# Designs tried in a protein design chat: VHH binders against Programmed cell death protein 10 homolog (ccm-3). Part 16

Target 1, 215 residues: Programmed cell death protein 10 homolog (ccm-3), of Caenorhabditis elegans (q17958)
Amino acid sequence: MNEEGGYLGAMTYQCLYSPVMEKIKQQHRDDPRASLALNKLHTALTTCEQASPSFLYDFTKVLLDDSELSVNLQESYLRMHDTSPTNDLIVSGYEQNADYKELTKRAIELRRVLSRVPEEMSDRHAFLETIKLIASSIKKLLEAINAVYRIVPLTAQPAVEKRKREFVHYSKRFSNTLKTYFKDQNANQVSVSANQLVFQTTMIVRTINEKLRRG
Key: E = the ipSAE of ESMFold2; O = the ipSAE of OpenDDE; V2 = 0.75 times the mean of E and O plus 0.25 times the DockQ between their complexes.

## First folded at step 9 (VHH)

Design g1 (framework vhh_8fcz_2; at its last look DockQ between E and O 0.66; V2 from the best seeds 0.45)
Fold by ESMFold2, look of step 9:
Structure g1 (fold): chain B 215 residues (1-215), chain A 126 residues (1-126)
Amino acid sequence: as target 1 above (215 residues)
Amino acid sequence: QVQLVESGGGLVQPGGSLRLSCAASGFTFSSYAMNWVRQPPGKGLEWVSGISGSGGDTTYADSVEGRFTIIRDNDKKMVYLQMTSLKTEDTAVYYCAAYGSEIDLYFEYMESPDYEGQGTQVTVSS
């Protein structure tokens, strides 16, 4: 399995398929037979997402390749984070807890500022301003993760710590990719690294939700 | 061969002023972002301020913003920290540190510096 299908695959349902399904269901809401079929399709898509971490990404890529549409997937997915639903960043059942609420807020902020990268890379001054915001957002998210670490059940702490280490690793990778970009202008790797960081941010919240559900 | 040498520390009263200097040698100074980092007694290192290689972009920790000013002189290979309105909590050993990219100015909390000095003591007490 290719690594792109791992992190882009994790966001494909939310960024692409869920919004498309909602649009098509709305268009056919007055047709009960179509509505039933669309609900079954939606269920099948969620089943595929859970069973195979890269299937919807692979399906999308084959569809685009067969259509011969030329799409920069890394930049496209990154841009979609600006408008994608953020319910995957909520810690369910704890929406009013100050520490979990702060975690959600900082995760959303980082996702949004990373989504601006493709449009700003060619303007050095604008890009440096966005890089300042990204760095500040990473720091604030780390502080929020540390606060949550202190209040999660003891059995969840090792998993949260592991996710924090992965997030730090990919934050350093993003920083290093920026340094390389300012030397050789390889824009694609910046988008790749940014999407990987979005993925790691999502995995922190997903892991917390999984551990809190078990109790 | 690479050296960062801090100076200008000392004993000063609360509300006073002090200017720290850091002299650099043995590397291409203008290519490096420079930071000041401090270690209060019995505590870990904390970042204070940073300045880009060109000198055009400066950053400050919230605890010192408005009171401290970072300045560099690339011709003399010097970086300075002008400190005013000093408080007892500013007591620390102050180190200058060099980072090989302006990107590191913003990601200092995650990166180790390429070079670091031996420090100069600042004591703020009555």
Scores: ipSAE 0.365, ipTM 0.658, lowest interface PAE 1.9, mean pLDDT 88
Fold by OpenDDE, look of step 9:
Structure g1 (fold): chain B 215 residues (1-215), chain A 126 residues (1-126)
Amino acid sequence: as target 1 above (215 residues)
Amino acid sequence: QVQLVESGGGLVQPGGSLRLSCAASGFTFSSYAMNWVRQPPGKGLEWVSGISGSGGDTTYADSVEGRFTIIRDNDKKMVYLQMTSLKTEDTAVYYCAAYGSEIDLYFEYMESPDYEGQGTQVTVSS
């Protein structure tokens, strides 16, 4: 597993498989057996990922290689974040909490706006507008993270703070990557940095969710 | 020598107005996004507003949106912050900060400025 397999691997199920699962689920919404089967499949895939990190990523790469499709994975992942399910950002029991709702909302928004990067980066003006939205979204998510501390147990706050620091780090990295891009036009690095930021967005919410479940 | 010198701070009642000024020298002013940041008593730095090098793009913190206006004069190498409807929570030392990239205008809330002034005190109190 390379570095790419880390953050992309962690997002592979949600980005690539979950949408398909949801589509099938929708097509078979009146079939309880189908629903059960899909749940079993989900569990199986999740188990595989736990047993072998980035399994689905590696598996996907093998499939792509066999298909002889020329796919830019970084850009593809980014684009898929626009329509990927967001259930991974939700924890039951807190749907009515305003701070938590804001957290989830802002996380979703950041993932969605980052998904625009591949489409917009070739147009300077459009990209700058998108960047502005991304920056705003990051800021709003940070504010939401700070607000949610009110419902996060004190004992869990250090873990959340750690993830917050990482999120901020990769946000800064993304900003710097953008600055460099306008000089060297290296689109790949922008996609990489954007995906890393998507990952960090997911991770901070996931961390909070885990702590809320246990709290 | 690079200098940013803020002025215009003072004591004002809630609902009042102030206009801050920042005089820049020692660098290519128009090439830098200019920002205002503030530090309330006992709190960390908070980004307030930014304006691109050309002046064509402005941004504001949610807390000041609709109340504050940032303007720059590249000929005079000045940046201004017109503050209206001031609130007690606006009390802070206000700093002028320069960023060398237009991208920094958007990410100024987490970026360190290339240059920063000594600040001017704004106190909103009844």
Scores: ipSAE 0.404, ipTM 0.744, lowest interface PAE 0.7, mean pLDDT 92
ESMFold2 (binder alone), look of step 9: mean pLDDT 81; pTM 0.825

Design g2 (framework vhh_surovatamig_d1; at its last look DockQ between E and O 0.46; V2 from the best seeds 0.41)
Fold by ESMFold2, look of step 9:
Structure g2 (fold): chain B 215 residues (1-215), chain A 126 residues (1-126)
Amino acid sequence: as target 1 above (215 residues)
Amino acid sequence: EVQLVESGGGLVQPGGSLRLSCAASGFTFSSYAMSWVRQAPGKGLEWVATISGSGGDTDYVDSVKGRFTISRDNAKKSLYLQMNSLRAEDTAVYYCAAYGSEIDLYFEYMESPDYRGQGTLVTVSS
């Protein structure tokens, strides 16, 4: 069951559209007609993403398919995480708390190391070193999640524990995909599992933010 | 039947040396990455050192780097740990462990080894 539009769809605006919109905004900063049009476009894209998270993913895929551009979307999304905004990994209102700050730090580090996967896969030695770093980053994030678990409200603890278990599940899937890769060289599945793990990392922080707003 | 049998543990003075051995049987030894893990009294398991199936890649926890040397002899199906400049904090039961893939070893905090021995006690005390 291919659910690519689910996890990639959730990241499409942040990874692909937001950076382009900001770049075009700067190119036209002296033209008030263009600025107004870009604001309207921004609102429309955000509305589409809120109404249907997979819409911009579907739009992008059709555009690329019809243009006959040979683009590997899984690898492209991974590469874009290195430069994408990280404000989605911040626990709002708690930016100075040591435990929440550590969670954000480790989530960002894991996202960045996973973004190196497409570049490193063709060099076996470099890839093994990157895999060591990914494994270490997962461990550090799990430790940060455990620390946050101890300080969230009791009403939030079951949700945090559930997200931790899901993150562990996808971490094991990533590990298994790597073992398969070294047997059959299926690079696409490595990128798929890496993107799924990035998504799970984001969901941990998102869930904490939602529970802290509710008390 | 797979067996991993550790030997070479014992009582040793601080600053002394000890060499641990692990004899393997019942599986293709050269295909497995091997590690030493230890458990101090009342503590959890701690990874100590790792060696690839070919013996070409090794890694160590920082606290033992420069003092311990992991090695293997694939012809003898044996794993070794040379421990020099021993300290009281090295006191533990030492286990050898086998992983079917180096990937499993990198993720050892989430994965059990395919095989683990019964351990050999190392006591560093005056």
Scores: ipSAE 0.338, ipTM 0.647, lowest interface PAE 1.8, mean pLDDT 87
Fold by OpenDDE, look of step 9:
Structure g2 (fold): chain B 215 residues (1-215), chain A 126 residues (1-126)
Amino acid sequence: as target 1 above (215 residues)
Amino acid sequence: EVQLVESGGGLVQPGGSLRLSCAASGFTFSSYAMSWVRQAPGKGLEWVATISGSGGDTDYVDSVKGRFTISRDNAKKSLYLQMNSLRAEDTAVYYCAAYGSEIDLYFEYMESPDYRGQGTLVTVSS
């Protein structure tokens, strides 16, 4: 597993497979067996990922290679974040908590606005507007993270803080990458940095969710 | 030598107003986005407001929106912060900060400035 397989691999199920599964679920909404079957499939796929990290990512790459399609994975992943399901950001039992709702909302918004990067980066003006939105979204998510501490157990706060630091780190990295982009026009690095930030966005929420489930 | 010198701080009652100034020298002032940041006692550095090099774009932390106004005079190489309806939680040392990239205007809340002043103390107390 390479570095790309790390953060992209971690997002592969939610980004690539989950949307398809949701589509199938919707198409078979009147079949009571469909949901069960899809849940079993989900469990199987996640089990594979646990047993072999980045399995789905690697599998996907093999499929793409066989298809002879020329696909930019970084850009493709970014674009797919726009429509990917957001159930991975939700914990049952906290839907009515205002701080938690804000956290989830802001995380979703950040993923969505980052998905605009591939489309917008070729237009300086449009991209600058998108960057502004991204920056704002990052800021709002950070505020939401800080607010959610009110419902996060004290014993869990160090873990959340650690993830928050990583999120901030990759946010800064993204900012720096943008600065560099306007000089060297290396779009790939922007996509990489954006995907990493999407990953960190998911990870901070997942960490919080995990701690809330156990609390 | 680059210098940023803040002034205008002082003691003010809640609901009062202050106008901070920052005098810049030693760099091309108009080429930099400028920000105010503050540090309250016992707290970390907090971003307050930013204005683009041209002055055409501004941004504020939510807690000061509608109360604070950032402005600049490039001819005078000066940055200003008009603070109205001051609250106790506004008590802090306020710093003038310069950012050399247009991107910094958006990410200034987590970026280190290229230059920063020594600060001016604002105390809001009854």
Scores: ipSAE 0.460, ipTM 0.771, lowest interface PAE 0.6, mean pLDDT 92
ESMFold2 (binder alone), look of step 9: mean pLDDT 81; pTM 0.826

Design g3 (from s01 with D30S R35A S59D S108E T111E G112S; framework vhh_3k1k_2; at its last look DockQ between E and O 0.03; V2 from the best seeds 0.00; counts 0 for: placed apart)
Fold by ESMFold2, look of step 9:
Structure g3 (fold): chain B 215 residues (1-215), chain A 126 residues (1-126)
Amino acid sequence: as target 1 above (215 residues)
Amino acid sequence: QVQLVESGGALVQPGGSLRLSCAASGFTFSSYAMAWYRQAPGKEREWVAGISSSGGDTDYEDSVKGRFTISRDDARNTVYLQMNSLKPEDTAVYYCAAYGSEIDLYFEYMESPDYWGQGTQVTVSS
């Protein structure tokens, strides 16, 4: 029902839980009881994610709401992409293929420049420069998607084309949100559209992985 | 060499209609997104309308929405601007422009077109 739980939910483990789990593992690397507990927690979290894709997002939102912590989730998720793992952007089994490597590289670059949006929005000059970098990064990712389209199996081409169209649509939507922001200063909508564009970027790679694994 | 040649500018009365044409040559027209800009006397050039390379995605500046229609004919290498319900504030030199990437069209407020035409004068007065 909740569109936010769809695109943020898809990124919740990667952005929020995975980095925290890794930090706790390092802090307790000498404690075998902590390692056991972390492994159990990891399996439970991944099981929940598989059973209900939005569950970790919903759980986190309830936790924050009930604890009365005032957190802007859209901005927080966006900022977390700067330091989050990027293994979800790798085309598994094809890491040495030049075209798939380029796709991964450009997807990571776009994700990282989008992660800068919340910190830079209040500095008009810095924000305008970042928008130029975002536009350039979108173009480079599109070129990489086109190159990959030519080498994927024929059975995968319709799905890749659909993801390309969605990515282009959300790129336009992001730009329109910026136009509106320059008039009404609605910063939250800029973060929403940026997260949606990150989600579309992730879905391109996820779709390719699914088609290559099942083909 | 690249050429964008606008035509169809004229003097019209308020409420009137006018169709502008821009004939393109020297590049693969079907690969380019196209736009119309206008510049009134003493003012900066402003974006008016844009159309994707496929023709399926159009956008308009708020003040012309519902009155102006951009279209393209790839067989004739021509982009059009149908201008209806013209107002005195529509008086300007109208330029066509070409973008090599559809993304640049979407970010037109940040990106410059690759090519510009020479312009055609539209004057709306009684």
Scores: ipSAE 0.524, ipTM 0.780, lowest interface PAE 1.6, mean pLDDT 89
Fold by OpenDDE, look of step 9:
Structure g3 (fold): chain B 215 residues (1-215), chain A 126 residues (1-126)
Amino acid sequence: as target 1 above (215 residues)
Amino acid sequence: QVQLVESGGALVQPGGSLRLSCAASGFTFSSYAMAWYRQAPGKEREWVAGISSSGGDTDYEDSVKGRFTISRDDARNTVYLQMNSLKPEDTAVYYCAAYGSEIDLYFEYMESPDYWGQGTQVTVSS
């Protein structure tokens, strides 16, 4: 597993497999046997991923190699973040809490706006507008994170702070990468940094969700 | 060599208006995004308003929206802050700042300006 396998691997099921699973579920919602089979498949895939981190990423790479398709994975992942399910950002029991709703909303919005990066990079003006939205979205998510401390147990705050620092770090990295892009036009690095930021967005919400479940 | 010189700060009554100016020299002004910050006594310096290098994009802190207007005159290498409906809570030293990248302006909450002025005192009191 390479570095890419880390953050992309962590997002592979939610980004690539979950949308397909949901689509099939919807198409066969009236077929109990199909539903059962899909549930088994879901369990199998998640079990494999738990047993071997980045398994699905590696598996996907093998499939792509076999298909002889030339795919830019970084850009593809970014684009798929636009329509990927968001159930991974939700914890039951807090849906009606205003601070938590805001947190989830802002996390989703940031993932969605970052998904626009590949489409907008080739147009300076359009890309700058997208960057403005991204910057605003990051700021709003940070505010939501700060607000959610009201419902996060005190003992969990250090863990949340740690993830917040990571999120801020990768936000700054993304900003710096953008500045460099307008000089060297290295689109790949922008995609990498954007995906890393998506990953950090998910991680901080995941951390909060885990602490809320235990509380 | 690089200088940002603020002016226009004064004592005014609540509801009054002021126009701050910041004269820039020593760098290519038209290539920089500009911003105003303020620092009230006992508080941290806060971002107030920003304007892109082209002047086509402006943004404001929520507390000043609808009351303050940032603008620029590249021919005079000057950025302005028109402040209307002033309140006592607007009392602060106001600083002019320059960003060499539009990106830094967008991420102003994470980034620092390249250049700072020395500030001008604005006092709103009855």
Scores: ipSAE 0.665, ipTM 0.856, lowest interface PAE 0.6, mean pLDDT 94
ESMFold2 (binder alone), look of step 9: mean pLDDT 83; pTM 0.856

Design g4 (framework vhh_vobarilizumab_d1; at its last look DockQ between E and O 0.74; V2 from the best seeds 0.00; counts 0 for: pae E 4.5 > 2)
Fold by ESMFold2, look of step 9:
Structure g4 (fold): chain B 215 residues (1-215), chain A 128 residues (1-128)
Amino acid sequence: as target 1 above (215 residues)
Amino acid sequence: EVQLVESGGGLVQPGGSLRLSCAASGFTFSSYAMAWYRQAPGKGRELVAGISSGGDTSYADSVKGRFTISRDNAKNTLYLQMNSLRPEDTAVYYCAAGSPWDAEIDLYFEYMESPDYWGQGTLVTVSS
């Protein structure tokens, strides 16, 4: 399993499967047989993913390889973040707490501005404006992480600090990738780095949820 | 020849104020992001404040609310107003200019890792 299957794999259900499932549920909301079938499919897919990390990524890749479609996977995942459900960014049981609510808000905002990168890269002026928004979103998310750090249980603080350091590391990598892109036009590296940053954002919230369940 | 010449450093009591200037020549000043760095004795250089070609500013946490960066494009001059000075602010202060493109990206991410041009520095000492 390569690094791509790790970070893209972690977001495959949210990006590719969940939106389709919700759309079909809405189209067939008055049909109990369809609802039952969709719930069974959801359970089967998530059970497979639990048993074998990156299963859904590998499965999807096999289907795409067998199709007649030529798809840039990195850009596709990025674009999907704009329309994907955001329930993975909610701190369960603390939805009304101001600090956790702010963390969720800033995580959603960063994900959405990053999702615009593939469409905006060819328009230098528009892309520069989007880069400004990305940088501002990163700063605001870091502030929200710091606020949450102060209110999580003491036993959770080391894990949150570790995730913050990883997020900062990938933020700097993204910035460097942008500088390189403006020199060599390597669009794929920008998309890779953006997806990695989205993954790191998700891991912060996931880690907090895991630590709060034990507390 | 590109030149960045700092002035306005000196000895100041804690709580005092100082205004640094950086006179620039040899490049299109209005197109460059500009920054102030400082280097305390025995330490590396650190970013203090930056200002983009468009006038957006950013500050290190240690100086927010006390220092103000500004630029005068007509005079090709960068300024740093330093208020409420502390002994920890003691350092050699350097004027830096970043490339118009790379420096703008760095400023939006609140750092300038690779300035194109550096001044010689001006010493600021804050002591009782």
Scores: ipSAE 0.058, ipTM 0.442, lowest interface PAE 4.5, mean pLDDT 85
Fold by OpenDDE, look of step 9:
Structure g4 (fold): chain B 215 residues (1-215), chain A 128 residues (1-128)
Amino acid sequence: as target 1 above (215 residues)
Amino acid sequence: EVQLVESGGGLVQPGGSLRLSCAASGFTFSSYAMAWYRQAPGKGRELVAGISSGGDTSYADSVKGRFTISRDNAKNTLYLQMNSLRPEDTAVYYCAAGSPWDAEIDLYFEYMESPDYWGQGTLVTVSS
């Protein structure tokens, strides 16, 4: 497995499959048999992914190869983040907590604004505005993370801090990649860095959610 | 030749105000992000405030609410209005110019790298 299979693989179900599953579920909401079948499929896919990390990513690549479609995966993933379900960012029992709501909101917003990167890169002025929004969104998410410490168990704080540091690292990496882009116009690296940042966004919330669930 | 010339520094009492100016020449001022840095005795140089070519501003937490960075592109001049000065604000203040894109990106992310151009600095002393 390459590095791409790591962060893209981790996001594959939520980014590519979940939207389709939700759409089909909605279309067949009044059909119990269809609903049951979709639930079974969901369980099967998630089970496979748990048993073999990046399974769905690899499977998707096989499908794309078979289709003979030329797809830029990095850009495609970014664009999909705009409409992907956000249930992966929510933990039950904290939906009404103000700090947690803010955390979830800011995480969603960062994923959404990063999804604009492929569309805006070709317009220097528009891209600059998007970059401003991304930077602001990152800052707001960090603030929300700091606020949520009030409800995170003390024993879990080191784990959250570790993820926060990693998030900050990839945030800085993203900014540096942007600077390089304006010099060499390598759009692919921007997409890579953006997806990595999306992944880190999800991971930090996931970590918090896990700790809250256990607490 | 690129030049950045700071002025306005001096001795001021705690609670007082100063306004620093930086006259820029030798480059397209309006296209560059500008910033003020300071270096206190025995400390490293730190970012105080930055302003993008578009007028977006950023401040160090220690000066938020007290300092205001602004620019006049017609005069190729950068300003720093410093109010409610404290002894810990004592430092040599430097004007800096960054590349149009790199510096602005750094400013937006509040992660500044080394600017391209520096002034010689002006001393601000806050003391009773």
Scores: ipSAE 0.381, ipTM 0.691, lowest interface PAE 0.9, mean pLDDT 91
ESMFold2 (binder alone), look of step 9: mean pLDDT 81; pTM 0.828

Design g5 (framework vhh_vobarilizumab_d1; at its last look DockQ between E and O 0.44; V2 from the best seeds 0.00; counts 0 for: pae E 3.1 > 2)
Fold by ESMFold2, look of step 9:
Structure g5 (fold): chain B 215 residues (1-215), chain A 129 residues (1-129)
Amino acid sequence: as target 1 above (215 residues)
Amino acid sequence: EVQLVESGGGLVQPGGSLRLSCAASGFTFSSYAMAWYRQAPGKGRELVAGISSGGDTSYADSVKGRFTISRDNAKNTLYLQMNSLRPEDTAVYYCAAYGSPLDAEIDLYFEYMESPDYWGQGTLVTVSS
């Protein structure tokens, strides 16, 4: 599959379709036919995504291309993270544990700081200040990951270490795209690398949840 | 032609101090980020300290609190004050400059500097009893 379909596709239902479905459901809350139709649509969308990874991303892209709307998908996904639900960053069943709670807090903070990138790129002073905040947020998240590493079951530690290594790798790629941006003004690559870093942050928490759950 | 020339290395006892200097020429010194690196026998070069064109500093954990990087833009000179020296500080110390000052500032914020574009010949610091 397409690399964009991998990392954007993993976020598409939660960031785009779920909030829209909830808004439409609320708008038609007194219409039982609409409720039944929305349930069928939800089931169909999830079935398609299960059968074909990145289906919702591909579907959305075809719709936008056919509409001839000039939408920058990378920037749009970043902006949506500012207000999108963050329940995917909670370690289920451990919400009161100080170390897991701190992990969730730092993951949310990094996601939100990264979401500011599209709005601030054209203002060099503001962007450099935001870059400092992103770097600080990455450091704090790494500290939270290290604290969680010490308390997860020993059988989960290799998976957490692997996700930490991937996160560090994409953090370095993000730093390098910033350097390139200040030379060639390629804003799209900054947004691409920021979305990839958001995805890696989500995968850390998802992996921890998977290792802590009993199948 | 960019030139970086280190001086001030030598033999010193544990607990002693040395001050390294790096004379820079061939570029606008005040516009460039600068760093000190070191290479111990059998190891790769490692960042010791960095300083941006605006004066922001960063240090490796192993030297923080003992070493101080500074620059004198009027004299085009980079300094490293090394106090409380230990045998593990024994290394060849290199003065380095980044080809892009903004790239170095970004690396400094993320606390992982990439290889600089320009290097001096190095000066040996030996800490031995």
Scores: ipSAE 0.107, ipTM 0.532, lowest interface PAE 3.1, mean pLDDT 85
Fold by OpenDDE, look of step 9:
Structure g5 (fold): chain B 215 residues (1-215), chain A 129 residues (1-129)
Amino acid sequence: as target 1 above (215 residues)
Amino acid sequence: EVQLVESGGGLVQPGGSLRLSCAASGFTFSSYAMAWYRQAPGKGRELVAGISSGGDTSYADSVKGRFTISRDNAKNTLYLQMNSLRPEDTAVYYCAAYGSPLDAEIDLYFEYMESPDYWGQGTLVTVSS
């Protein structure tokens, strides 16, 4: 597994498969059998992914290789983040907590604004505006994380802090990648860095969610 | 040799104004993004304002509407017009140069203090009654 298989692999189900599953679900909303089948498929896919990390990513790559499609995976993943389901960011039992609601809201917003990177990067002015929004969104998410930190069990705080540091690290890397982009116009690196940041966004929320479930 | 030399600092009363200058030499000034940083006593250095090589400007929220960054490429000089000064503006102000037209703006957007290519020695601004 390469580096790409790591962060893209971790996002593959939610980014690529979940939307399709939801679409099929909607098309068959009046068929209980279809619903059950989809649930079984969901369970099977998630089980496979747990047993073999990046399984779905690898499987997807095989499908694409056999296709006649030329797909930029980095850009495709970014674009998919715009409409992908957000249920992976939600944990039950905390819907009434204002700070938690803010956390999930800000995480969703950051994923959405990052999804605009492929569309906007070719226009300097538009891209700069998007960059401002991304930066603002990162700041707001960090603030939300700090607020939710208060309801995280003390024993879990080190894990959350560690993940927060990683998120900040990749945020900085993203900013540096942007600087470099305006010098070398390497769009691919921007997409890579953006996806990594999306991954870190998901991971910080996931970590918090896991700790809240256990608490 | 690259040099950035700040001037214009001093003591001023609250509500007063100062104009800082940064004289640049030893590099192609017009090709660099420039920025002003400041460091208050007991605090970390923070980005105040940035200006691209093209003249695009950005400001920290704390100084927006009060400070104006500008440049004169013919004179290789960066300026910071500071109006409506407050005690919390007391700091050593530093001139900085980036090798990219947008580096200062991007840094300001993210509020990440990445290392500029060049720094000045700083000039002290004290706002006190």
Scores: ipSAE 0.342, ipTM 0.684, lowest interface PAE 1.0, mean pLDDT 91
ESMFold2 (binder alone), look of step 9: mean pLDDT 81; pTM 0.823

